# VHH binders against h2kzm9r124to488: the designs that were tried, part 6

Target 1, 365 residues: h2kzm9r124to488
Amino acid sequence: RFTIDTSRAKSNQYVVSLCSKKIGIIEYPDGRSDKQPCDVYWHNVVLSDMNKIVTSPQSRVNKFPGMTELAKKISLTHSISSMQKLFPDEYAFYPNSWFLPAHLADFHAFYRKAQALGKTEMWFIVKPDEGAQGTGIYLINSPNQIRNVDQRQLVQEYVADPLLMNDKLKFDFRVYGVIKSINPLSIYVAREGMARFCTEKYEKPDSSNFKNLYAHLTNYSLNKANEAYVHSNTLQDQTRGSKRLLSTVFHQLESRGVKTKRLWHDIKLILVKTTLAMLPEIMLHYEHHFYDSTGPQCFQIMGFDVMIREDGTPILLEVNAAPSLTADHIVPHPGRTLLEGGQRVRSIVDEVIKIPLVRDTLLLV
Below, E stands for the ipSAE of ESMFold2; O stands for the ipSAE of OpenDDE; V2 stands for 0.75 times the mean of E and O plus 0.25 times the DockQ between their complexes.

## First folded at step 1 (VHH)

Design b03a (framework vhh_8ghr_2; at its last look DockQ between E and O 0.01; V2 from the best seeds 0.00; counts 0 for: pae E 15.6 > 2, unsure alone 64.1 < 65, placed apart)
Fold by OpenDDE, look of step 2:
Structure b03a (fold): chain B 365 residues (1-365), chain A 125 residues (1-125)
Amino acid sequence: as target 1 above (365 residues)
Amino acid sequence: EVQLVESGGGLVQPGGSLRLSCAASGFTFSSSYYIGWVRRAPGKGEELVARIYPSGGSTSYADSVKGRFTISADISKNTAYLQMNSLRVEDTAVYYCATGEFTVEYSGSYYFDYWGQGTLVTVSS
């Protein structure tokens, strides 16, 4: 039997334990007392002493050294930008981006040029590099509106032409990919993912609505605070929920005449191309981290946030090196808002996505 | 194990009505499964008559049966139905209930993975 060490799985422990039991893996939630190596080590985060914990080259670990940093907004942009220089058409799926403060002048230059060409209605999204789940994000339509030019942050062209369904709610996809190996590169894309919907109807940004983040940002962490957020209790009602299955939304898109097969193909290519862009640095960090011995085989579940443009083309918004594997959410108490607290309840949508994802990942390695 | 059991077939006169039922087990209609009715007439190939995605409620029909047949699903009973009205002699066939799971990979294509044993519908004067 295969063995798995989940002593460092922490927030991921529940799902990993559940899946391990399902597929017959022997779990060591407190590590092995006999000091023998496990076949798999599951960590919730990349730890600096990973090379001291995972010492057997026959073992596998679910984190690549340095991946957390590499997946950050500025690092990701750097990796993709490098590829865009070489393959501009192939990497057009990532919006024009500038990381501050280093590219502030370039951003100004871009803006001036765009203005000169008559593009007067351009909007940009400013994202703190250390920010997560929509925190600190805001829209601008001029470089002069940047709140703090000295802060490390990413500026991107705002996608103002999202594909909308009849509900007119902006949405994106959380697509999951598993990097099984980097040499050779092997990537698997999960067949099921998540669609996240805004809670306010989308309108093109203007001076009157650009501050309404419930209409412009799809982040669950943001929109769940809105009273308009729709929690689903069943797979039936999730079709109208603020969080839906990827497959459900694809079905809905298909019914609207969207070329869903092509769309999915293009999304998979984005995952592959993005990973390829990151690959040189992944390899470098791996070699550096395991410099004194043959390292273990690393694998990792990645989250890719993808939005679909009105013309049906997908665009990459963000990469997450540690997507949440929790399958619950907070429901407000009766008569209270979510901000006032609530009860943790089972998320059926998350379970449907994440349990098979983890299970299949364990089966892959 | 996924199992589909059809019922409701029989002999009916032209212009008559029948209601077919498909009792499903081994999966829930609340999931990403779709249900289809496929008929096989003597000397003819298989024809997808109707399809429903129970969790989403979307339905589709063959042109030959539009306006006459209605597919529905009761999630609480895990049963799909085909209401057949204004039956014609050309509707005579073995009707099969079939199911498949919708996946992103096969979006836009409906392949049936599981089939019932079928129920015979004979329309004759």
Scores: ipSAE 0.097, ipTM 0.477, lowest interface PAE 1.9, mean pLDDT 90
Fold by ESMFold2, look of step 2:
Structure b03a (fold): chain B 365 residues (1-365), chain A 125 residues (1-125)
Amino acid sequence: as target 1 above (365 residues)
Amino acid sequence: EVQLVESGGGLVQPGGSLRLSCAASGFTFSSSYYIGWVRRAPGKGEELVARIYPSGGSTSYADSVKGRFTISADISKNTAYLQMNSLRVEDTAVYYCATGEFTVEYSGSYYFDYWGQGTLVTVSS
């Protein structure tokens, strides 16, 4: 009786289909032939023509219009930076950011104040604004190193002091949040998540190596070191895989004296405060997309990437509007390259995380 | 609703150049997505020849094309490009544009949610 259209779920269809079957939801993997609306539409990405696909106000769709753009680093940073100006202590979990040229003086003032307080090593990322001509991404350790100061660009504090485990590997947490509704705002935070470890030991930037740290700017180092990637095939592999359960890493942190209950509380607040910072734009895009009509009830699973500073402070790195919900991946057939085709292989870590996440999301909606 | 359309293929002599384009419709490229070019030669499997993360411009290339091919993206035009220089007979293939979510599983493996229909590149004398 309860129906789901998964015709646009793509790679996520396997997990959504599995959960639908377990709950007793009738799935339409090719869409409905009778042109009647489904109760739920599951899309892999935010589609620009969502208002033509999901037309019934009784339907629910797992994406908010415009969310892909709103979660992009520049747009996200703008939203959070606006809140940081109003509530600096409440939004200290995001790196300080400046939009040049307008905030050039503010950036200089921040740098001088930090030097006066005794900070001797500060790094910043400089990124050209969307659609602008100019330089690519680079690192600086002083405001006078900005190349085209009159061009639109984003400067952001680079977090160079991550908390490291005994293996000296940098890691972050992928925490899943479900935005169930925006009027009123209702957010669910999944209890399990993922810890993602770099494949190489962390090297702190300094004046001699900062030109070679390009990979730190884009998660590129994880991709460049793919030969060292260790994919966890069983839950017992949690201590040696590049992808581990959040709960496993929390246990390891607790055994080393980290206050993990407080850390988890602070991470949950990061998800809530980030969503609040984004909310005005989410509401405006929804109203624009479904102008002068009652649109569907949007919900969305979001991925929040959080790192921990060496002092135990959680820092928001990124928001992913369409995190992968796959529980498998394609690897090369034995003795063949990946480009010669592949086979579907289960990821136990992903199953433990994503099947309950999708199941509970469908039950919430 | 989502489409990737490749263009720019054709017949070219060894040593020549071609520029492939991939125009997206029904969605917008973002920093959450990989864009890649995959080729399939007659009687051979598929090869991921290039990929790019549109935000930040991080790129990687197969060893077979390194130094000869350049991938780029113009986010404002929602288009990706593959500049192919110093073409060789072994570059003859159907070239597919593809895009998908960036994820940790992607390292050492690839998965793309959306694929184009392909454009034929023939390198012969």
Scores: ipSAE 0.000, ipTM 0.244, lowest interface PAE 15.6, mean pLDDT 76
Fold by ESMFold2-Fast, scan of step 1:
Structure b03a (fold): chain B 365 residues (1-365), chain A 125 residues (1-125)
Amino acid sequence: as target 1 above (365 residues)
Amino acid sequence: EVQLVESGGGLVQPGGSLRLSCAASGFTFSSSYYIGWVRRAPGKGEELVARIYPSGGSTSYADSVKGRFTISADISKNTAYLQMNSLRVEDTAVYYCATGEFTVEYSGSYYFDYWGQGTLVTVSS
């Protein structure tokens, strides 16, 4: 029978275990005692040598060598910027970006040129390489506002014209891609994803509101801490929940005249083109570990964060090489904050998205 | 070898009813992520009219047909239906049955995995 090792799946183990039972895969949640290889190895994050995980040509692991680093904002920006020089129209979906300290002078020059051309109202988002440095994401409208200028960080044009729903909350889509193989390249896109909403009404950034991250950033970790956050406990609350099904939001956009078939096509192209930008580096790492392989030995679920401009144009914000596949959330105890702990509650929205995604990924492999 | 075959189209008077059927062969609707009905009127683009998620029973409808049309699926007969009531002249279109068999699609594929050839519905006197 087909076998899977989920001993390194960590927080994702529940969903993978459930899917394995549903499709008849034999699971080893603590690893195999007999040290024989499994057909699939499911890891949360892979940081170790891949040939210690995949020892048989018949085995597959759910991560590509080097992918965790390649998907991070600095490496991703480098890959996409290289492609923008060769194919500027094809890679226009990624905002103008400068990684510091190397490109600080280029950013200053861009800002001065934009000011000289009469573009007086521009905002930028600053993303530190690691949040562990104590500096989080923030907005600026002048280069002299950059904190810790010598530290590794990304400066990127802030998209100030997002498409809004009737509630005026900014949102983005978490779209899931599945890289089945890289030789030949085979990419699948999940039909269901997540729409993530801000918790306060959006207004164009100005000196009075730019510090209100609850209105400007769609980040789930940030917004779930706000008391205005609405957990989606049923599929019926899709009109006001802070986390909604992508298909529901697409239907609402279509009813308002958005050309959603074209939008979906453009989003799929973003996933493909982004993977192509990363592909040379992925191939070098893969060939090192799996030279002379008779078939694919890696596959991976990737998360892509996409926002929509007011004109309907999709923009790539971020790529996550280890998107969470958990299907629950923590609700604080009455009168307490999330930091004081809470109870785990089933997330039906996450289940509808993630259980079929993992099941079908296992069927693809 | 995978096929969707529509039937039940035809001429009907305004205010009348029609039931469209979609028979699948080469796969089962119980494995489909969703089944949809898409229409194209002469000179207009495609409109997703209705969708059903067979395993959960959830349905959705375009605002233009909500309250008038009902989508359903009979898994044992491997057939999907679109019950169309209170038909209007503007409902005149070719109606296509389409399905997403899995929750993931190949990046280079069309919007749905499989499409029928369509059935014409004409609403006129």
Scores: ipSAE 0.275, ipTM 0.683, lowest interface PAE 2.4, mean pLDDT 82
ESMFold2 (binder alone), look of step 2: mean pLDDT 78; pTM 0.800

Design b03b (framework vhh_7nfr_2)
Fold by ESMFold2-Fast, scan of step 1:
Structure b03b (fold): chain B 365 residues (1-365), chain A 124 residues (1-124)
Amino acid sequence: as target 1 above (365 residues)
Amino acid sequence: QVQLQESGGGLVQPGGSLRLSCAASGFTFSDYYMSWVRQAPGEGREWVSSISSSGSTIYYADSVKGRFTIARDNVKNTLYLLMDSLKSDDTAVYYCATGEFTVEYSGSYYFDYWGQGTQVTVSS
């Protein structure tokens, strides 16, 4: 009688509940009234008092202590940059990055050197810290365009040569990794993922278009607000949807001559190498919370955002420690706004991705 | 027809307290995450706090954690922000907004609807 507490799964509860029923797990959607431990605790977010929730050595929780912070842009960049100094060829999949204000002088020096070498005009993406003075991402082509230079923020080389499909929309892949344990390290890569498309046609950045985030950023929250956003209604029509199956896009790339078997291998290596770069910090946080545990207490689904350059080379953009596992969306009533109410409609694309992901994760632990 | 109306702003002394309210109409308030966002003069917008549709999940910016409390009343369709131990740095226009804090792409704040804002000034 395997048991799961989903009382803190929040927006992810539906998919977790569905998978629990399919594999015969006994679910407590409001927690256990007898206060006995469950075998699995499924949380939406990392909790600071996790050791008060996961008290039994046989219990597991779907989050590693400290992981939310370690996956954020500044900590992730620090971890990868440390590995780039030791293994520059192995970690070339992450764009050149600078922490501000600490590395502002280094960024200026890099920019001057690139100009002196006569390189094509370069663009950079600026990612300000979350929760501080209006934190929208923006593009620059000169260091003097950085806003609030004294504030914590990340500057990265912008990848201006993305591989495009026939619709000329920029896209990235959300690939899912499951960390089953860290001692010993055991990581699995999900077979299916999501291709996320911009809502306006891509053009190389210039002074006329660099503010058009709908063409430059694949961010789901941004793009779903554009009138051009297309919900995925069928698995067969994957040519215009803003979310498409990774497998379908891979088949389309293969038909165009892309070496997709090599591409998938390289993407898997990115997930493994990124996890290895983060591992020392993950282990320190884990030992602090579970010093006396006799077995693995944590597992976690991680989202990795990967784009493909036009030469077929994959590049890591971001790591998400709490990827959305929702499999529906709200459609507004005809002639009314979304906030006047709407109907929840199943997302077949999200179901095909997320139901096997969650089911297989539960079977692994 | 969707409206978010903030109230409760004003002038307060450093160390004082203030309670902001946001009255929501024209939509099913109990179905949505709600957030508070502020903007100081000459600064960009800063996310302050978010609360889930049921009220069970709450997030705070580090700058306000331990001093501010977000709450909601789904029967009255009202969002609240209780502000304690106010500092001069808390001076800003405070906006009520619908939606969740987005952590993907680190620092994206894309909210569907915004109120007109209410001015909070912490000064002698």
Scores: ipSAE 0.000, ipTM 0.145, lowest interface PAE 17.6, mean pLDDT 78

Design b04a (framework vhh_6fv0_2)
Fold by ESMFold2-Fast, scan of step 1:
Structure b04a (fold): chain B 365 residues (1-365), chain A 124 residues (1-124)
Amino acid sequence: as target 1 above (365 residues)
Amino acid sequence: QVQLQESGGGLVQPGGSLRLSCAASGFTFSSYAMYWVRQAPEKGLEWVSTISGSGGSTYYKDSVKGRFTVSRDNAKNTLYLQMNSLKPEDAAQYYCARGYEYVTGSFEVIYDYRGQGTQVTVSS
């Protein structure tokens, strides 16, 4: 009798419940009342007290202790920057980044050196650590344009020459990885992912266009509010939709001469190397919570946001410790904006990606 | 601590046969699915075959089915790949790799340990 507690799954409960029924797992949507442990605990977020919930050595929870903070922009940048000092070629997939205010002087020094070498028209993206969904993000081409320099924020080199499809819309890939264990390290990469498209045509940043975030940022939360956003009604519509299957875009890139087998290999290595960069901190949190356990007690689905440069090189943009597993989207009410709410409608692209991902994660553990 | 050492590669003519071996140490060999992967010049790593920890389940890339056979000897901590009817397209550096036993189709295994490889050349 394999059992799952979904009482803390929240927005992910629908997909997890659906998958549990399909593979014959007994679900406790309100938790167990008999003091017996479940085999799996599915949480929406990383909890600080998971060791009080997952007390049986045979039980597994779908989150690693501390992972939410470790995956955030500032902590991720710290972990990768530490590895870049030791292995600069291996971690070249992460753009040059500076944590402010601590590294403001280093950013100024980098900018002056680049100017001295004749590198003109460099652009940088400024990300407040509180603005995870693109809120408050802006582009600059000089350190003097940074707002509130004393406040915590990330400054990162902006990839101004992304690979574009025929429609000239900038895109990124959401790639899903599953960390099955950390000792030994075991990572699986989902064969299918999501390509997320901007809603306005890309042009290199300049004084006339740098404020047009619909052309420069691929964030779903930002782009779904634009009138130009296209929901795919069928899988065939994904060739023009704002969300498309990774496999569809890879096929199109291959048709254009991109070395997609090499690209996919490099993306998989980004997932592994990023996890390795985070691993020392993950291990410290894990040992603190589960020091007396002889078996692995944690597994986790992670989302990795990857962009491709014009030369076909993949670049890591962000890591998501709790990627959305919802398989619907909101359509705004007539005469209202999406931000004012709407009705939920089935998302076929999300279903094709997320149902097999969750089903097979449950079969894996 | 974990070590994987491949051997048995070499030069064969098209239609020939080779048997690759991989000696494993530093872990409980029978608890892990093992993989054969290959890489030709200017190409990415290509999965060739998987064998479960017990040896009871085997899986193959479509282009090698019926020609290649994977096996293991858990008492000797050794993995094997018998390659028959070799084709020029099979020429590559062959690696053995470690992973957990996995039977679903939605994921690709990321190899946590891999040997240094053994070269297979197929030429007249």
Scores: ipSAE 0.079, ipTM 0.528, lowest interface PAE 4.8, mean pLDDT 82

Design b04b (framework vhh_8h63_2)
Fold by ESMFold2-Fast, scan of step 1:
Structure b04b (fold): chain B 365 residues (1-365), chain A 123 residues (1-123)
Amino acid sequence: as target 1 above (365 residues)
Amino acid sequence: ELQLVESGGGLVQAGGSLTVSCAASGFTVSSNYMGWSRQAPGKERELVAGIYSGGSTYYADTVKGRFTISRDNAKNTLYLQMNSLKPEDTAMYYCARGYEYVTGSFEVIYDYWGQGTQVTVSG
């Protein structure tokens, strides 16, 4: 009988529990009291003592050691930049990036060169260290606008010409990858993903609009706070919902002349190439924790945020080592606060994406 | 250097059989997911067969029961045995190394491709 410990799954527990029940896995939502190991340990976060959790050769945990840090913007940028030096065309999918304070001089040099070439409309996105889900992110068009220049932060070229749908809302794709093992490397890409839309119409950044993050950032936590945010309660709401199925948006792109088969292939290659760029660091952390392990001890669902340029080229924006697997949200009662209770509302779009993803991940391990 | 070299394509009568081969160098076929895809003129490329490092296989519904994917680990070569060929099987056949197989919510991704071998089925 296959077993899973979900005692540390936290906000992801509901979907994992549902999938475990559907495929006949025995769940321990509060952990085992008999001191026997489970086959799977499902955690919300990476723990420093993971090798003490996964003690049986047959047991696996849903996180790689060090992955949370490696997927963060500075470490990710370092890994991809190293590959760009060796394979510039293969890793052109990641925007020009500088991490401060170390690369401040390089950023100024890039800006001066761009100005000399007549590029007067360049914008940059600034992502302060540990800015979670769009928190603290802002746009600049000059290096002198950087706040606290001595602070650890990423400065990255902002793609000002995104591909737009008829509603003129900027969007990105959350694509899910599963790393089943790293030796040998085994990666799975989910067929379904999420298209996340801004809540205000996009206009190229200028001095009047650059502070309107609802038009410039696709971040879910930011956009759900806007009164214009539309929850997709049914699959028929795919033309107006703020979250839509990737497959539906791809169909709409096909109708507009986008080469979607090539686009999807390029997106899948972005997931593979990004994982390959991170792989040496992942392997070092893995060997440290699971020295002389005879089998794979870790697997992990990763979220990849990809936007499409106006010319149809996909660009990687960020990697999430702990993507949300929730398929509902809590809505406060009319005229009341969340502290007075709330109504759980299903997210059918999230269910269609995340239930097959988690179910099939469990079937892989 | 990593290479995939396909061979064995040609002209075959409908109802006939043909085996295409893929010789790999620079890596081990048995340690990777390997697949065969095809592309006919005016159609999209489709995955027809795959084999995981552990020996599990996948077949597209269009070829299931007629095609067999296999490997010779000593020769580091991948094969696709095609039986009961139909005019609709006419395509350029590509060998590829991948990181996954088609299952449930997941699909194949490839990092290395061969240059292809043409299979033409007459009727």
Scores: ipSAE 0.195, ipTM 0.587, lowest interface PAE 3.7, mean pLDDT 83

Design b05a (framework vhh_rezetamig_d1)
Fold by ESMFold2-Fast, scan of step 1:
Structure b05a (fold): chain B 365 residues (1-365), chain A 125 residues (1-125)
Amino acid sequence: as target 1 above (365 residues)
Amino acid sequence: QLQLQESGPGLVKPSETLSLTCTVSGGSISSSDYYWGWIRQPPGKGLEWIGHIYYSGSTYYNPSLENRVTISVDTSKNQFSLKLSSVTAADTAVYYCAKEYTVEGSGFEYIFDYRGQGTLVTVSS
């Protein structure tokens, strides 16, 4: 019988346990007490040596060695920038990016050249290093606005021309890819994903509005705190919600004349090309841990954050090596803000996305 | 270990039919768990999925190629084959055969899964 260890799945345990039950996998939610290995080990984040987790050639773990670090903004930018030098047209889906402090001089040079060409209204997004206290994502239109310029951070050209619907809210897609194996390379894309909407109407950045993050950033954690955030209780209601099904938004875009078949094709190409850009580093880490393996030892669900420009072209914003698989959300207490806590409630939108995603991933492996 | 090997003519004349065969060794293609498919890569371009077949004979084709593509399976020979009609220079590519997992009620699209070494097919007079 097929077995899974979910003892280290953490916040993702609920969905993995539910899927294991649905497809008849024997789950060990607290780990095995005998000395036998499981067929699958499901982790939220892996920081330890992978060969300590998968000790049997028959076993699989849901993370590639080194992937958590490789998917982070600075390493991702390194990988894609290397490919952009060789194939600039193929990797044009990633905005011009500079990691600081190493590329500060290059960023200044780019900015000066753009000013010389009369580009006076160019904006950039600054993404400071994770865990920095009191420092979050912000917009700038001049290099002198960078906070703590000597600190590790990403500066990236801000896409000021997003495609908008009738509500004028900026949105992005969380698209899920599954790397089934890297030798041979095998990648699947989930047909369903998540569309995440800003909570205030978008206007092109200027001196009066650039601090309004609710209009400029699609981040779920930020936007769910705004009183304008709309939770959906049913699948029919999600058509007007702040979190919608990707398929719903694609139908809405198609009704507005967007070439959604081409858009989906281009998004799938972004997933493939991004994985290919990361592949040399992934292979190096994988072979270090599994050089003597007779078959695949790793598989992984990856989240890709993609926005659409006004002309319908997709742009990659971020890759998440540990996308949340939780299927609930917090509803604030009556008369209180979300920041003051709340009750955990089932999210039908997350369930429709994440239960088939996890179930089908387990069936692939 | 399961292995896939493409075979067929490396040169095809324009307007003719391109025919390739994939031989499966080390295992049987008579499995309810897998589809058997074809993908190609034209020189200097990305991968394009062509289609796949179930061991029962059920086929699914890329809509952009559907009217020109036929995939067939021969379980007695452990082989499956691709026929692409009315070829042009645009069909010049490395062709790969692939094993693809079937998932009942699957929400996944197969975007990159190949196990063959690939075979170059040039369309030229």
Scores: ipSAE 0.146, ipTM 0.592, lowest interface PAE 4.4, mean pLDDT 81

Design b05b (framework vhh_8ghr_2)
Fold by ESMFold2-Fast, scan of step 1:
Structure b05b (fold): chain B 365 residues (1-365), chain A 125 residues (1-125)
Amino acid sequence: as target 1 above (365 residues)
Amino acid sequence: EVQLVESGGGLVQPGGSLRLSCAASGFTISDYYSIGWVRRAPGKGEELVARISSSGGYTSYADSVKGRFTISADISKNTAYLQMNSLRVEDTAVYYCAKEYTVEGSGFEYIFDYWGQGTLVTVSS
């Protein structure tokens, strides 16, 4: 009998439990009382003691050691930047990036060179470290606009030429990849994903609009707060909602003349090349935890955030080592805030994406 | 441990036949785990020539081999076969057995999952 421990799945437990029941896996939602190993351990985050959890050669855990830090903006940027020095054309899908304060002088030099070449309308996005005091994500067009230059933060070239749908809203794709093993390397891409839309019409950044983050950032948490946000809870909502199926948006792009087969191929290459850039560090952490392992002990669902340029080329924005697998949300009562409670409502779009993703991942391993 | 082992390659004359075998271990060939044959000729890119799931319930072929190649699976032996008939000089390649996850509707596509060294097929007079 195949077994799964979901005691550390947290907010993802519902979808994992549902999928386990559908395919006949025996679930231990509070862990095993007999302290025998399970075949699968499903965690919501990477833990430092994974080698104490996965003690049987046939047991698998859904996270690679060290992956949380490797996928974060600083380590990801370092890994990709190292590959860009050797293979600039192959890794052109990641924006020019500078880690501050260490690379402040390099950023100034880049800006001065661009100015000398007549590129005076360049914009940059600033992403402070999580927990940074008094700063969220913001746009700049000059280095002197950086808030608190001594603070740890990432500066990236802002992609001002996004492909837009007929409603003129900027969007990105959350694409799911599954790393089944790293020795040998085995990567799968889920055919369904999520398209996330801004809540206000996009205009090229200028002095009048650069503060309107609802038009410039596709971030779900930011846009969900806007009154214009539309929850995709029905089939009708998936064609007009703020969160739509990737397949639906691909069909709409294809009808507009976008070469979607090439786009999908290029997105798959982004997943492969990004994983290859991270692979040496993943292998180092894996060897430390599983030095004496006789088979693969880890697998992982990764989220890749990809935007499309106006010319149809995809750009990698972020990698998430712990993408949310929740398929519901809380809707506040009329006239009340979310903090005052609300009703839990199923998200049909999230169910269509995440139930097959988790079910098929469990069947894969 | 998941592993795919290819065998059956060799030298054959144009118009001849060969049967390639792919022995799978660590997983079961099923509706959820398909087996594909991918070939790479010297100086050319990779081409998926045939795919099978569910003991022949679903099969697909590249246009270049359609009507000449037949893919099959023996579930009791957990082995996939590629029967290659009416072989041509242009079929000369290294043939790799590849595992691909497929399911009706949304599913997975493999993007890096090549197992084994492959098996060389040479068609020459």
Scores: ipSAE 0.015, ipTM 0.473, lowest interface PAE 6.9, mean pLDDT 79

